VHH binders against Pleckstrin homology-like domain family B member 1 (PHLDB1). Designs and how they scored, part 2

Target 1, 115 residues: Pleckstrin homology-like domain family B member 1 (PHLDB1), of Homo sapiens (Human) (q86uu1r1256to1370)
Amino acid sequence: SKVCRGYLVKMGGKIKSWKKRWFVFDRLKRTLSYYVDKHETKLKGVIYFQAIEEVYYDHLRSAAKKRFFRFTMVTESPNPALTFCVKTHDRLYYMVAPSAEAMRIWMDVIVTGAE

## First folded at step 6 (VHH; framework vhh_7mjh_2)

Design g18 (from f02 with K102R)
Fold by ESMFold2-Fast, scan of step 6:
Structure g18 (fold): chain B 115 residues (1-115), chain A 127 residues (1-127)
Amino acid sequence: as target 1 above (115 residues)
Amino acid sequence: EVQLVESGGGLVQPGGSLRLSCAASGFTFDDYYMSWVRQAPGKGLEWIGRIYSGGSTSYNPSLKSLVTISRDNSKNTLYLQMNSLRAEDTATYYCARELYFRRTDSSGKTTYYMDVWGQGTTVTVSS
């Protein structure tokens, strides 16, 4: 099948709190939206693909930082091996996927959607 | 040690098909984007295509109808299937590991960087 929606655990904006959110990839709108739950009634935020600057796996950041990252930040993720990052010009998003396969699929969707 | 080792090259007749393999070791293969690149004698490098960590693919439009890239994460192996081979497909074929970064700088470009390359395997298309 296709990857259009699913749950991810997202880091809060100001406080170091990790919240389960329902993410929706919309190819036509070129947006990644996140909601309180799968009923999609309480929108919490939107990531516009045009605003994305960098997408990377958190656990690979240290290995690539010298060539590819403009800054070094320490993640406080509950599961660094399943954490990926989306950087826009004004905010960095940290997301934990439910599995390694799900993480890779979400990365593919975001990266190819941004192209 | 991080290594990529290509295999499957050799002599093939025009119109034939061939599958190249690239065995990866020393890193978490599943997490990386992988590319195939070739170089014909006396010519520059020509990018063939890439496969993303989740299995999506992107190809050089000039080669898209002739090749298929796939991966088997359980075997840490990357593949390049080539069909309808012609004399002009004679080249050394390389696999490469790459990282993707989309930077929205003033130029608005998307960047891919190949940080590890294999030693290459030679394909000769001739009767």
Scores: ipSAE 0.134, ipTM 0.525, lowest interface PAE 5.0, mean pLDDT 80

Design g20 (from f02 with R103Y)
Fold by ESMFold2-Fast, scan of step 6:
Structure g20 (fold): chain B 115 residues (1-115), chain A 127 residues (1-127)
Amino acid sequence: as target 1 above (115 residues)
Amino acid sequence: EVQLVESGGGLVQPGGSLRLSCAASGFTFDDYYMSWVRQAPGKGLEWIGRIYSGGSTSYNPSLKSLVTISRDNSKNTLYLQMNSLRAEDTATYYCARELYFKYTDSSGKTTYYMDVWGQGTTVTVSS
């Protein structure tokens, strides 16, 4: 299979708290799923490839330009320099990668898989 | 700041033994899988082995009988024990933090990624 797995820290949708989640990117199923942990027994959510509109980083610079948009939420990130966003038609997902290299890889696989 | 620092390299005679250390800082060490990788002069990177967060290990089959990887989570330190050293073991040795990210292609081959590397420590095996 063409699957990528790893931990990302994700901002909650209903209550704005940051939680470490196990992400599974499955190109064949066209899904980005996240679980409580690496055992993949407790599914928390799914982002469908067809719903993804944009993937971007550098939210501090973006928030400065678009002051009143949701991008201001990046000020709550535990690590703004490693934060990237996946924009879908119904929601923004904010994720913190464990390193700059990991952030680059995750953004690349999501962008290429969604296209 | 996330950092890995290797130590213990040096000159050793053929047939000798050497233990390398890798000091980790800036992250929760016991949450991560760790690897050792080496690069001989003029050659590419060669993966030596991995140690899981709980202490289990997986080795490059060509090196399995010659090396032992261990970790001390209380000291945030990774170790590589090498025995029966040969001239061909002359290399720069790196410790690396394994990304919780792996890609498995359609043929079943899995590629593991390392996101943090140490600066390396040099081992020279010579008489």
Scores: ipSAE 0.015, ipTM 0.338, lowest interface PAE 7.5, mean pLDDT 79

Design g21 (from f02 with R103V)
Fold by ESMFold2-Fast, scan of step 6:
Structure g21 (fold): chain B 115 residues (1-115), chain A 127 residues (1-127)
Amino acid sequence: as target 1 above (115 residues)
Amino acid sequence: EVQLVESGGGLVQPGGSLRLSCAASGFTFDDYYMSWVRQAPGKGLEWIGRIYSGGSTSYNPSLKSLVTISRDNSKNTLYLQMNSLRAEDTATYYCARELYFKVTDSSGKTTYYMDVWGQGTTVTVSS
């Protein structure tokens, strides 16, 4: 039962734009929530652990019929090398971590929490 | 380029004092919590303490009476003041930038992670 917090840059759902958001990963609540900033006053969205299917950065592991879209989104990222994906039942989230270490930690906590 | 450069290490006599500096460049220094970490020859890393963006500090209880961490945001510089140095304080001293990422356990204890490290400056305590 750990809570993890930090900034990630997330691609928008309706409009293709990359925006810095404050993410809160809460194992006890089973949620990955994101806010406008670190004060956690303006909630922008919630990803429930039960909805998470995959967390990945290796695009060669992606389903064949969606590989071009996934590759294109990562290539259009502000930092493709630090971009990882969280696949849910209804949406694919693209996120840029501030460093390789941060990316590894975020992926680890999300994968472990989704188990 | 994001970079941290330590300086001020050297040979010091037991009981002496030494002040280390860490020059930060390539990022908004004011936004980050900064830590000092040391590694004695043949030993693992030992966390010394952190300084928050506003200047408040948190120390390793084992070292609290011997060190003071400060920062000058106008100079993008981090400092470590060490007093009453002992032979066991001989180590390479690193400054490190903490991530905008933290883990809080169920007891409320918060752990911070580092993503940028300096090359280190060596302090030798002997006479």
Scores: ipSAE 0.005, ipTM 0.305, lowest interface PAE 10.3, mean pLDDT 79

Design g22 (from f02 with R103W)
Fold by ESMFold2-Fast, scan of step 6:
Structure g22 (fold): chain B 115 residues (1-115), chain A 127 residues (1-127)
Amino acid sequence: as target 1 above (115 residues)
Amino acid sequence: EVQLVESGGGLVQPGGSLRLSCAASGFTFDDYYMSWVRQAPGKGLEWIGRIYSGGSTSYNPSLKSLVTISRDNSKNTLYLQMNSLRAEDTATYYCARELYFKWTDSSGKTTYYMDVWGQGTTVTVSS
């Protein structure tokens, strides 16, 4: 897909910062950008395709790491079953999709576009 | 619309060969890893193998000597060549579009999942 748009809930850099953001995947520009809302007037950040190392399903990973954590449970996703991760060379992003289908579509376009 | 359509199934005698095709439409075919999966009557799904976007392949070790997966990106078509067919190869064969992700833990594990499946084509191996 050339461009994919939609809302995802993203964990910010601070604990308890799960915020709804408007994401734009642009395969031609090789960017995944996120905005305050769908009008795309207030850019909050950009994930460059070249920086993307991994995309993975957080639900399975959260289960695996459940017994070993240094952080409080306040970092727990509001919807673990719909949470996926995008790892870049710089930072790990946690995203919550509105549905299982949306999660698969987002992971699909990010993985395919990043290659 | 994203779609996968298998064809080429049918009745084959034991020891025979058959080539299945999978026509892809609605997406950039050459960007995706593709898999073949089969399901014998009354059994679960059995992964046959995958082909990477560049043409490299990875097979189920139990089936590696019997099958070859290939693709023609110019025709948006995936193929499964089967040789030395046995009665136990009787199954419905599916092609699927594949996505992958890697774990960041110490295992370095790669997980594959299939987001789009074809309708299937039936292969019956019988005299």
Scores: ipSAE 0.000, ipTM 0.122, lowest interface PAE 13.9, mean pLDDT 75

Design g23 (from f02 with T104Y)
Fold by ESMFold2-Fast, scan of step 6:
Structure g23 (fold): chain B 115 residues (1-115), chain A 127 residues (1-127)
Amino acid sequence: as target 1 above (115 residues)
Amino acid sequence: EVQLVESGGGLVQPGGSLRLSCAASGFTFDDYYMSWVRQAPGKGLEWIGRIYSGGSTSYNPSLKSLVTISRDNSKNTLYLQMNSLRAEDTATYYCARELYFKRYDSSGKTTYYMDVWGQGTTVTVSS
């Protein structure tokens, strides 16, 4: 379980639209990579764990705003209860998991990988 | 209201085992990381370990061989199993809720914030 794979819906950086992407967590490489699809042939981006500043659940935004008052972005998430956020030094990523259990698993692998 | 209530403390003989419980209410327990922290008489707080929302665990290296943290999300309950107890394990044990993970990239240092604490349960290890 050094590698975790699955589909997540992420918000675009340049255009604020939600797109399904294939995510690959690799503990040894310390990366969270996302591709167009499960064939892993067209890489769209990489989140380096060393660059991660914060990880939190979107529906806990009031608590996050209290602690991190600089979050000014508003999301139109298709499912706020299944949305989690990864903040790096250069970008904030919003991801929607297919279920509550999947969301908790993804959060665990990302947080423990970033330690 | 948001509450954490510890239980299971008491008198234990050296070498014995004990399981502490922490009952959570007033929030979505499943979504939070939970920690155990202890404080011996006249000493500071000592972090024992945490359990993440998905069940993964992380421990204080000094205590890792002595403790196991687990959770039952269906019961909104956190557990701390302690084995091979010593007199130096005499302390008040607290459960605490953690909001989220934060890391400082420039230093590589991680920061964890505990926003809700229980009132504590006392463990005394003596003959």
Scores: ipSAE 0.123, ipTM 0.497, lowest interface PAE 5.1, mean pLDDT 81

Design g24 (from f02 with T104K K109T)
Fold by ESMFold2-Fast, scan of step 6:
Structure g24 (fold): chain B 115 residues (1-115), chain A 127 residues (1-127)
Amino acid sequence: as target 1 above (115 residues)
Amino acid sequence: EVQLVESGGGLVQPGGSLRLSCAASGFTFDDYYMSWVRQAPGKGLEWIGRIYSGGSTSYNPSLKSLVTISRDNSKNTLYLQMNSLRAEDTATYYCARELYFKRKDSSGTTTYYMDVWGQGTTVTVSS
């Protein structure tokens, strides 16, 4: 499919709070955009496919490499089991999916679409 | 303890078919992308294909007409179906778990990282 949309809870950049945002993955525009709500009228940010370096389940990353910090954003997540990460050259995004199925779908479309 | 164990290898006649299995344990299997990789005697590793967590697949174009990758999440098992086997398919076959997608640069070059590998199962195609 060309577009995938839905709600995800994301970690804030300036304030360390988790906020529900409406995400739109658009293969034709090659963007992952997030809005205040599903009406898509108030844009909060854009992640360009070209900027995406890594997409991973954070527990896999911590298992593969030693972490020095006692606490991570995943452990502070409202649902660590449904939390996945998108790393760009600019910053690291932490997202919580509403279900395991939704998390698998989002990771699959981002990985495949970013190619 | 994360573990992958391949099985199903052996001697097969040219033109024959064979299905390899990979049993996964120690992790939530259906959350991971999985790959098959082979290595012929005296040669390097050759990527066969990948199956995503959602069930879609991506194949090495040189092999796509000869193989099918599937998974059974209820059994924590990955499969590789091979048809029309030739002597050049003689190799050790490995299953591997994908850790993450990584883009090497902003131009769109991508890399997949395999963090766990099985022991391998050997397939010999000869008359």
Scores: ipSAE 0.000, ipTM 0.167, lowest interface PAE 11.5, mean pLDDT 76

Design g25 (from f02 with T110V)
Fold by ESMFold2-Fast, scan of step 6:
Structure g25 (fold): chain B 115 residues (1-115), chain A 127 residues (1-127)
Amino acid sequence: as target 1 above (115 residues)
Amino acid sequence: EVQLVESGGGLVQPGGSLRLSCAASGFTFDDYYMSWVRQAPGKGLEWIGRIYSGGSTSYNPSLKSLVTISRDNSKNTLYLQMNSLRAEDTATYYCARELYFKRTDSSGKVTYYMDVWGQGTTVTVSS
């Protein structure tokens, strides 16, 4: 089973603090949306699949060949081993999953959705 | 040392089945996407399919009905199950490690980077 809904902790865009958000993967809309909570009443943001340029595990970025990254930025995750990154044309998103298994499931869902 | 070692190749009769294995060592196998690629004598590389870190799979549409890719993270092993083998399936089969999803093609097409390859195992389909 894929995880199509769930909590992830994401880094803020304006204030660099980590906040728990309810994420919804919608393959028909081709969006990954995040809400304040599981009731999905207050939308905080949307990541459009066609805007996704890169998806990778944060802990693998330091081991990657420099040629795979055209830029770098400073980030301090509360749990680097459970952090994955989604880069769009206008922003880099950092997300912390509740477990290694959940992180891999979210990566699968996002990557296959963005193809 | 990061290594991928394929095994299970050999001679098989037309219509037969074969399972290939790829043993991974020297890295955290669970986190990587893994692909199978083959090369028939005198021809180019043909991508067979990929298994993602969460267990989802994606296949070359021309081969989807004939193959199944699976992984056993507890054994650091990747598998390729092949059924209904034909003479045209004669090739050297490689496993490869992939790191990233990246949209780098000029058309916006998605690219996966293969940074580590096995040495290959040969499958010959003949009577």
Scores: ipSAE 0.387, ipTM 0.702, lowest interface PAE 2.3, mean pLDDT 83

Design g26 (from f02 with K109T T110K)
Fold by ESMFold2-Fast, scan of step 6:
Structure g26 (fold): chain B 115 residues (1-115), chain A 127 residues (1-127)
Amino acid sequence: as target 1 above (115 residues)
Amino acid sequence: EVQLVESGGGLVQPGGSLRLSCAASGFTFDDYYMSWVRQAPGKGLEWIGRIYSGGSTSYNPSLKSLVTISRDNSKNTLYLQMNSLRAEDTATYYCARELYFKRTDSSGTKTYYMDVWGQGTTVTVSS
């Protein structure tokens, strides 16, 4: 599919609050855009495919980290098991999917789109 | 203990088909990307293909028409279906778990990191 749409809960960059946003994956435009809601009338941000460096499940990456002087939570997410990350050169995005299956689908379309 | 165990290898006639299995245990199989890699006698490793956590696949262009990778998350099992086998497909076949990927624009390629490998299963194609 060229386009994938759905709600994800994302962490704010400046203010670390979790906000529900409508995400649109557009393979043709090579963008992952997010809006206030599903009507797609108020754009909040865009992640460009060429800027994506890594995509990973947060719980898997966090579990693999060495913790010595300070223990860090797997995530500060409202649902750590459904959280995935998109790292670009300028920012790390944390997203919570509505289900494990949805999370895997989003991971697949973003990774293959970035290819 | 994290473990991958391949099975299904053996002797097969030229032109024949064979399905290999890889049984995963000790980790959340559903969340990982999985790859198949082979090594012919006296040769280096050759990547066959990858299946992503959501079921999408990517293949070595040289092998794409000859193989199909699938997974059954309910059984924690990865599969490799091979068709139209030739003598040059004789090799030890490995399954591997991928931790993540990273795009490397300076090199023009994507890098995928494999952290767990199976012991391999041998496929011999001969009459």
Scores: ipSAE 0.129, ipTM 0.519, lowest interface PAE 5.3, mean pLDDT 81

Design g27 (from f02 with T110Y)
Fold by ESMFold2-Fast, scan of step 6:
Order: C-alpha cells, then structure tokens, then sequence
Structure g27 (fold): chain B 115 residues (1-115), chain A 127 residues (1-127)
C-alpha cells in the first residue's frame, strides 16, 4: 500500500500557465486527482489510470528530440529538470515536482499503479 | 561514455549468500529503470527482476523469495542480493539499463527494452 499526496505545479490544458495543485494518488480507485489545495474540497481534475499510456521525464525526451526542441514543453517549464509528463489518450499532463526525489517517487507510484 | 560494470561474482558453496554490484557511469542513473538478467551455461537468458527509478521492484515469480534488488543513487550503484544459493544458480549475471517505450511495430504495445548491458560477472555455486 502506497499513498501519495502532495503539491505539484501543473501546466494548464487550455492556457499554458503553471499552477500549484494538490495531487492525490488513489490506488484503489485507480485515479490521480488534483485539487485547489490540501483540504481536497475543490476538485480540478482526474486522471484515470486506464487512460495513462506513458510516464516519462520530459527533459530526457526533449534532449532526445533536439531537432524539435522548440516544440517541447520542457523549455516553458519553471523547472525543466524536475518536470515529468503523464500521457493519456486525451492529453499530456506536465508536472513539476518539488524535488528530484519527489519526482521519482511520483513517477514510480503512477507507473506501477497504471500497470 | 555510458557504461555498466558488474562485480562481486565468484565461487560460493550451496546454501550461501552473495551480493553483486553494478557500477553505472556516463548517464543520469537515478532516472532509469535497471534490471538483472542471468545466463546459465548452455541456457538462454533469464530475467531476474527490475528496480524502478524511485526504488520500487518487480521480480521473476520463480526467483522472488531468493533475491532482492536495490539501488544506491548517491553512488550510481545497483545491487543484487542472493540467498540460499543452489547449483542451478550458477550463471553469468548481467545488469542492464531499461527503456519503457511504445512499440512502433504492428503491436503498438508499451514494453521494456534493455538498451545498455554490462560485461557480466560469473557466479559458480559448488561444494
């Protein structure tokens, strides 16, 4: 049993603005939900595990796609080295973790939960 | 230069324990999934297990109770702890770096690829 909760900075879907959101990983519901704050009263969105196709470090993908670097979101991130992506059927979610360790933990939890 | 170097192999008596190490260099070790794979003389490759970037593990069900994979990101080192060794554990042990990508072939499935391998370290279990 892994419970993962915490703040991540998420890129907006409609407008390219980065906003701090409270994320909750729920293995039993198979959801990654995000709220306005830690009180979990104002839900902003849900990522369903069955919709997750890929989880990756955006900075590694960006580095591998040098010829297309101006089309990558890593250059627009407030912290490219701490930015990771969750790819779903519908859209890409870009998140900035508070630390490298937190980023790896979040990615582990999401990847193993989605398997 | 991206490199993986295994060490710690040798002669062990049946029932003994052994810890193998894999030293990584030339890449950001912390960001990659890592695997251990072995090959017994005259046999094919057998996957032992994987450790994810955050430290979670997944094992070959046949070996789960006998092995533990761990990593020390501060030292860029991967470990394989083996207990209750038997003659059938005699093999060359390899560490490997994994990529997780969507296949571009007809299957279109996500899968794990081992893109960098070490030279291997030999373990012989014998009285």
Amino acid sequence: as target 1 above (115 residues)
Amino acid sequence: EVQLVESGGGLVQPGGSLRLSCAASGFTFDDYYMSWVRQAPGKGLEWIGRIYSGGSTSYNPSLKSLVTISRDNSKNTLYLQMNSLRAEDTATYYCARELYFKRTDSSGKYTYYMDVWGQGTTVTVSS
Scores: ipSAE 0.000, ipTM 0.323, lowest interface PAE 11.1, mean pLDDT 79

Design g28 (from f02 with T111V)
Fold by ESMFold2-Fast, scan of step 6:
Structure g28 (fold): chain B 115 residues (1-115), chain A 127 residues (1-127)
Amino acid sequence: as target 1 above (115 residues)
Amino acid sequence: EVQLVESGGGLVQPGGSLRLSCAASGFTFDDYYMSWVRQAPGKGLEWIGRIYSGGSTSYNPSLKSLVTISRDNSKNTLYLQMNSLRAEDTATYYCARELYFKRTDSSGKTVYYMDVWGQGTTVTVSS
């Protein structure tokens, strides 16, 4: 489908706390939106596809000492193995998926949407 | 320990088809984006396409109608199916591991970050 939905745990931007949010990937609108819950009544933020610069698995970045993993930020994720990152021009988003399969699906829809 | 090994190259007649394989070992194959890249004799590298960790694919527009990339995560194997081969497809074909996506560089060109490469398998298209 053109839309992918589900819960992810997201780190706050200014205050570094982890909160469960309902994410909606909409390929037609070219947005990744997140809400307080699955009723989609309280929008918390929007990531525009054209603003997405990098997408990667956090555990791979933290393990590799490669030049392309030059971020100085270290995530204090509740589950590093299920954490992935979305970097836009102005912000780095950290998300925890409920499973390895869900993480791979979310990575795929975000990356293909960002192309 | 981390290794990619291509196979399936050889001599093929014009108009023929060929499937290349890439066996991965020493890492969690399922988590990585994988790419195919080729290099014709005396030429530069040409990106063919990639397959994302969830199975979605992205192709070089110049090659999209001629190739299909797939993966079998249970066998830690990446595949490149090529059809309607031409003499211009003669090249060494490499599989490569990609850790993350980066959209474009400062000049507007799409950037690919590949950290592990196979040794290559040679495809020769001739009668």
Scores: ipSAE 0.162, ipTM 0.513, lowest interface PAE 4.3, mean pLDDT 80

Design g29 (from f02 with E98D)
Fold by ESMFold2-Fast, scan of step 6:
Structure g29 (fold): chain B 115 residues (1-115), chain A 127 residues (1-127)
Amino acid sequence: as target 1 above (115 residues)
Amino acid sequence: EVQLVESGGGLVQPGGSLRLSCAASGFTFDDYYMSWVRQAPGKGLEWIGRIYSGGSTSYNPSLKSLVTISRDNSKNTLYLQMNSLRAEDTATYYCARDLYFKRTDSSGKTTYYMDVWGQGTTVTVSS
């Protein structure tokens, strides 16, 4: 199914802890916003599509030879196989999807939105 | 071994239809974006379109009305459906594995990294 809103587990920016956040994909605003919960009352952050440089599967990039991929931080994701990354100039976001299917759908939505 | 094998090419009449297949083996097909690329005799490579891991598609605007890309993850197979074929569609058709989305410049121009290619299948459009 389509995924415009949903929960993802995100690594914190300053404190390295994994927290469940409610993500909202807004094609018209060209933003990916995340909230404390599904009520969308407490905004925690916004990723602007124009700032997105790369989107990739964490486990696949970690396995690749350095010459093909930019340096990436070692992450201790709770589920490496379901972890994907969104890189902007300012920050690298690590996200864990609830399933492989959900991860593929989120990747599709973000990549096509960022194009 | 990681491998992509195209099939379904051949001779087709102008205005006809043809479906190409690409069988993937040696990797987790479901996790990768897949592209179709063609090369007409004496010409460079022309990107046809891409299917993302979740099933969304993106097409070359010049070809969008003529083609449909689909995948069957249960069979590890990628497809290219072509309709209303013209003599200009005569080419060798390749499938390729994409690793990720990458933006290459500040203006937002996009690049994709393709690391595995099939051997190609030839399509000839003639009477």
Scores: ipSAE 0.055, ipTM 0.446, lowest interface PAE 4.3, mean pLDDT 80

Design g30 (from f02 with E98G)
Fold by ESMFold2-Fast, scan of step 6:
Structure g30 (fold): chain B 115 residues (1-115), chain A 127 residues (1-127)
Amino acid sequence: as target 1 above (115 residues)
Amino acid sequence: EVQLVESGGGLVQPGGSLRLSCAASGFTFDDYYMSWVRQAPGKGLEWIGRIYSGGSTSYNPSLKSLVTISRDNSKNTLYLQMNSLRAEDTATYYCARGLYFKRTDSSGKTTYYMDVWGQGTTVTVSS
């Protein structure tokens, strides 16, 4: 499908607190947008596919970024096994999926959309 | 011990079909995208395709009509189905695990990182 939507818990950009947001992946628009809730009336941000540089699972961070000192990278995720990361030119996004299957689906659509 | 083991190679006649398997062990298989790569004798590596954990696939356009990649996460196994084999498909076939990782440089080039490779299985297409 051209659109995938659902709740993810994301870490704030300036304030490092975890917040539940409604995410909409739109392949046609080439955007990953997030809203306050499922009514999609209060937009909080947009990630443009062309701006995506890296996508990886947080628990595999050291394997993906073995040149980074492991102790310098701390997410404090409420669920590290269900956390994935999207790095753009200007920001690193951390997101927690509600399940392993949901995480795989989100990773698949984001990576293939960014290709 | 992280390990990938390919199987199913052998001698195949032209026009025939063959299914290769790759058994993964020592890691959480469904956290990784998986790739098939081949190397003909005396040639460089040729990427065949990749499959993400959720089942989405991406193929080398020159090979897309001849191959199908699939996976069974419950069995920690990756598959490559090949049809209409020709002599030029003679090669050693490798499976490799990759992270959901993509890096681009200023030229627009995308690099995919694969950190574990299997030993390879040899496919020879001849009469």
Scores: ipSAE 0.321, ipTM 0.638, lowest interface PAE 3.2, mean pLDDT 83

Design g31 (from f02 with E98H)
Fold by ESMFold2-Fast, scan of step 6:
Formats: C-alpha cells, structure tokens, sequence
Structure g31 (fold): chain B 115 residues (1-115), chain A 127 residues (1-127)
C-alpha cells in the first residue's frame, strides 16, 4: 500500500515521556508524519525517508552505541519488546507498537519506503 | 547457537522448478528480515531478494519474474521458489539474516547488514 496509518506510542522530547500519536506513512511523499490524533489536523512532526539511516528492534540491538543512546533507554519504554527505533542523521526516534505483528508491519512499510 | 541451514538443492533439468528451504534456529526468527543470495562458480555474490518481518518482499529486478520468497514463522523456515530454471542458474544458494535496515544517504545506495549466513545448498541445472 502507498499509505499506512495507525497509533503508536512515541517517546517525546523528554527522555521519560511517552505519548500516543497518529502516524501516517506516505510512500509517494516519502514521509512518516505524526499527529495528535487520527483527524490529522495537528501535525507534531515529520520523519523524511531520505534522512533515515537505521531501523531496528530496540530489544535486539546489543552492540550499537550512539552518541545520545542510553543503555537504560529500553527499560524506560512502557513495552521494551514492542519498541522499535528509527534513526535519522539528526535524531533517534523510539516507538511502541500495540502488538508484535503491528510492529513488524510498521517496520516493513518504513524500511521498504526508505528504498 | 544461531544457525541457518539450507536444503533442497540438487540436479534439475532446464525449464524445471525447485523450492529451497532455510531452517533457522537459536534466535527469534519472526523478528528478522531474511535474504537469499547465490554465487555461480567463479562469480561474485548475487542478491536474489529479501523478505521483511511482516512478509513484504523486495527482489533483484533481473530475477523478479523467476523467483518467489516466502516464510513460515510457525516453522522458523524461509523458502525460495524458483521456476523456469536455466543453466545460468547453476550456483550455491545461501540464506542470510539481517540485523537491521540501513540507508546510505548521499550515494542513493541502501545497505542491508547481514550478520549470519548459512553454509549454502548447491543447485545444478543440466540435462
């Protein structure tokens, strides 16, 4: 599909603040945008596909250490096993999916869209 | 112990079909992207295609019409279905595990890191 939509819980600008956001993946626009809610009227941010360097499951990443990556970051997630990460050249984004299957689907659409 | 074991290779006549299997053990198979890669005698590695965690696939454009990649997460098994086999498809076929997706910025090249490879299974296409 060209567009994928759904709720994910995203870590905010504060290291310990997790907020539910409505995410819209748009392959044609090459963007992953997140809004306050599903009405898509209040944009909170945009992740540009061109800026995506890495996408990974947080609980599976044992060897990677980045400048601002905290070793306790995974344990601060409301659900570490359902947390995935999108790294751009300027920021690391943490998202919690509602289920393991939803997490895999989101990672699939983001990775294939960034090609 | 993290391990991938390919099977299903052998001698096939031109125009035939063959399905290869890759059995995964020692890790949570469902969470990983997987690829098939082949190497013909005296040649370099040729990427065939990959399958993502959710089942989406991406193929080498030159092979797209000839192959299908699938997975059965309940069996921890990856498959490669090949049809209309030609002599030039003679190669050792490998399955490989990806740790994560990585995109190279300015060059326009996408890099997929593979950290675990199987030992390979040999396919020979000959009359």
Amino acid sequence: as target 1 above (115 residues)
Amino acid sequence: EVQLVESGGGLVQPGGSLRLSCAASGFTFDDYYMSWVRQAPGKGLEWIGRIYSGGSTSYNPSLKSLVTISRDNSKNTLYLQMNSLRAEDTATYYCARHLYFKRTDSSGKTTYYMDVWGQGTTVTVSS
Scores: ipSAE 0.191, ipTM 0.551, lowest interface PAE 4.5, mean pLDDT 81

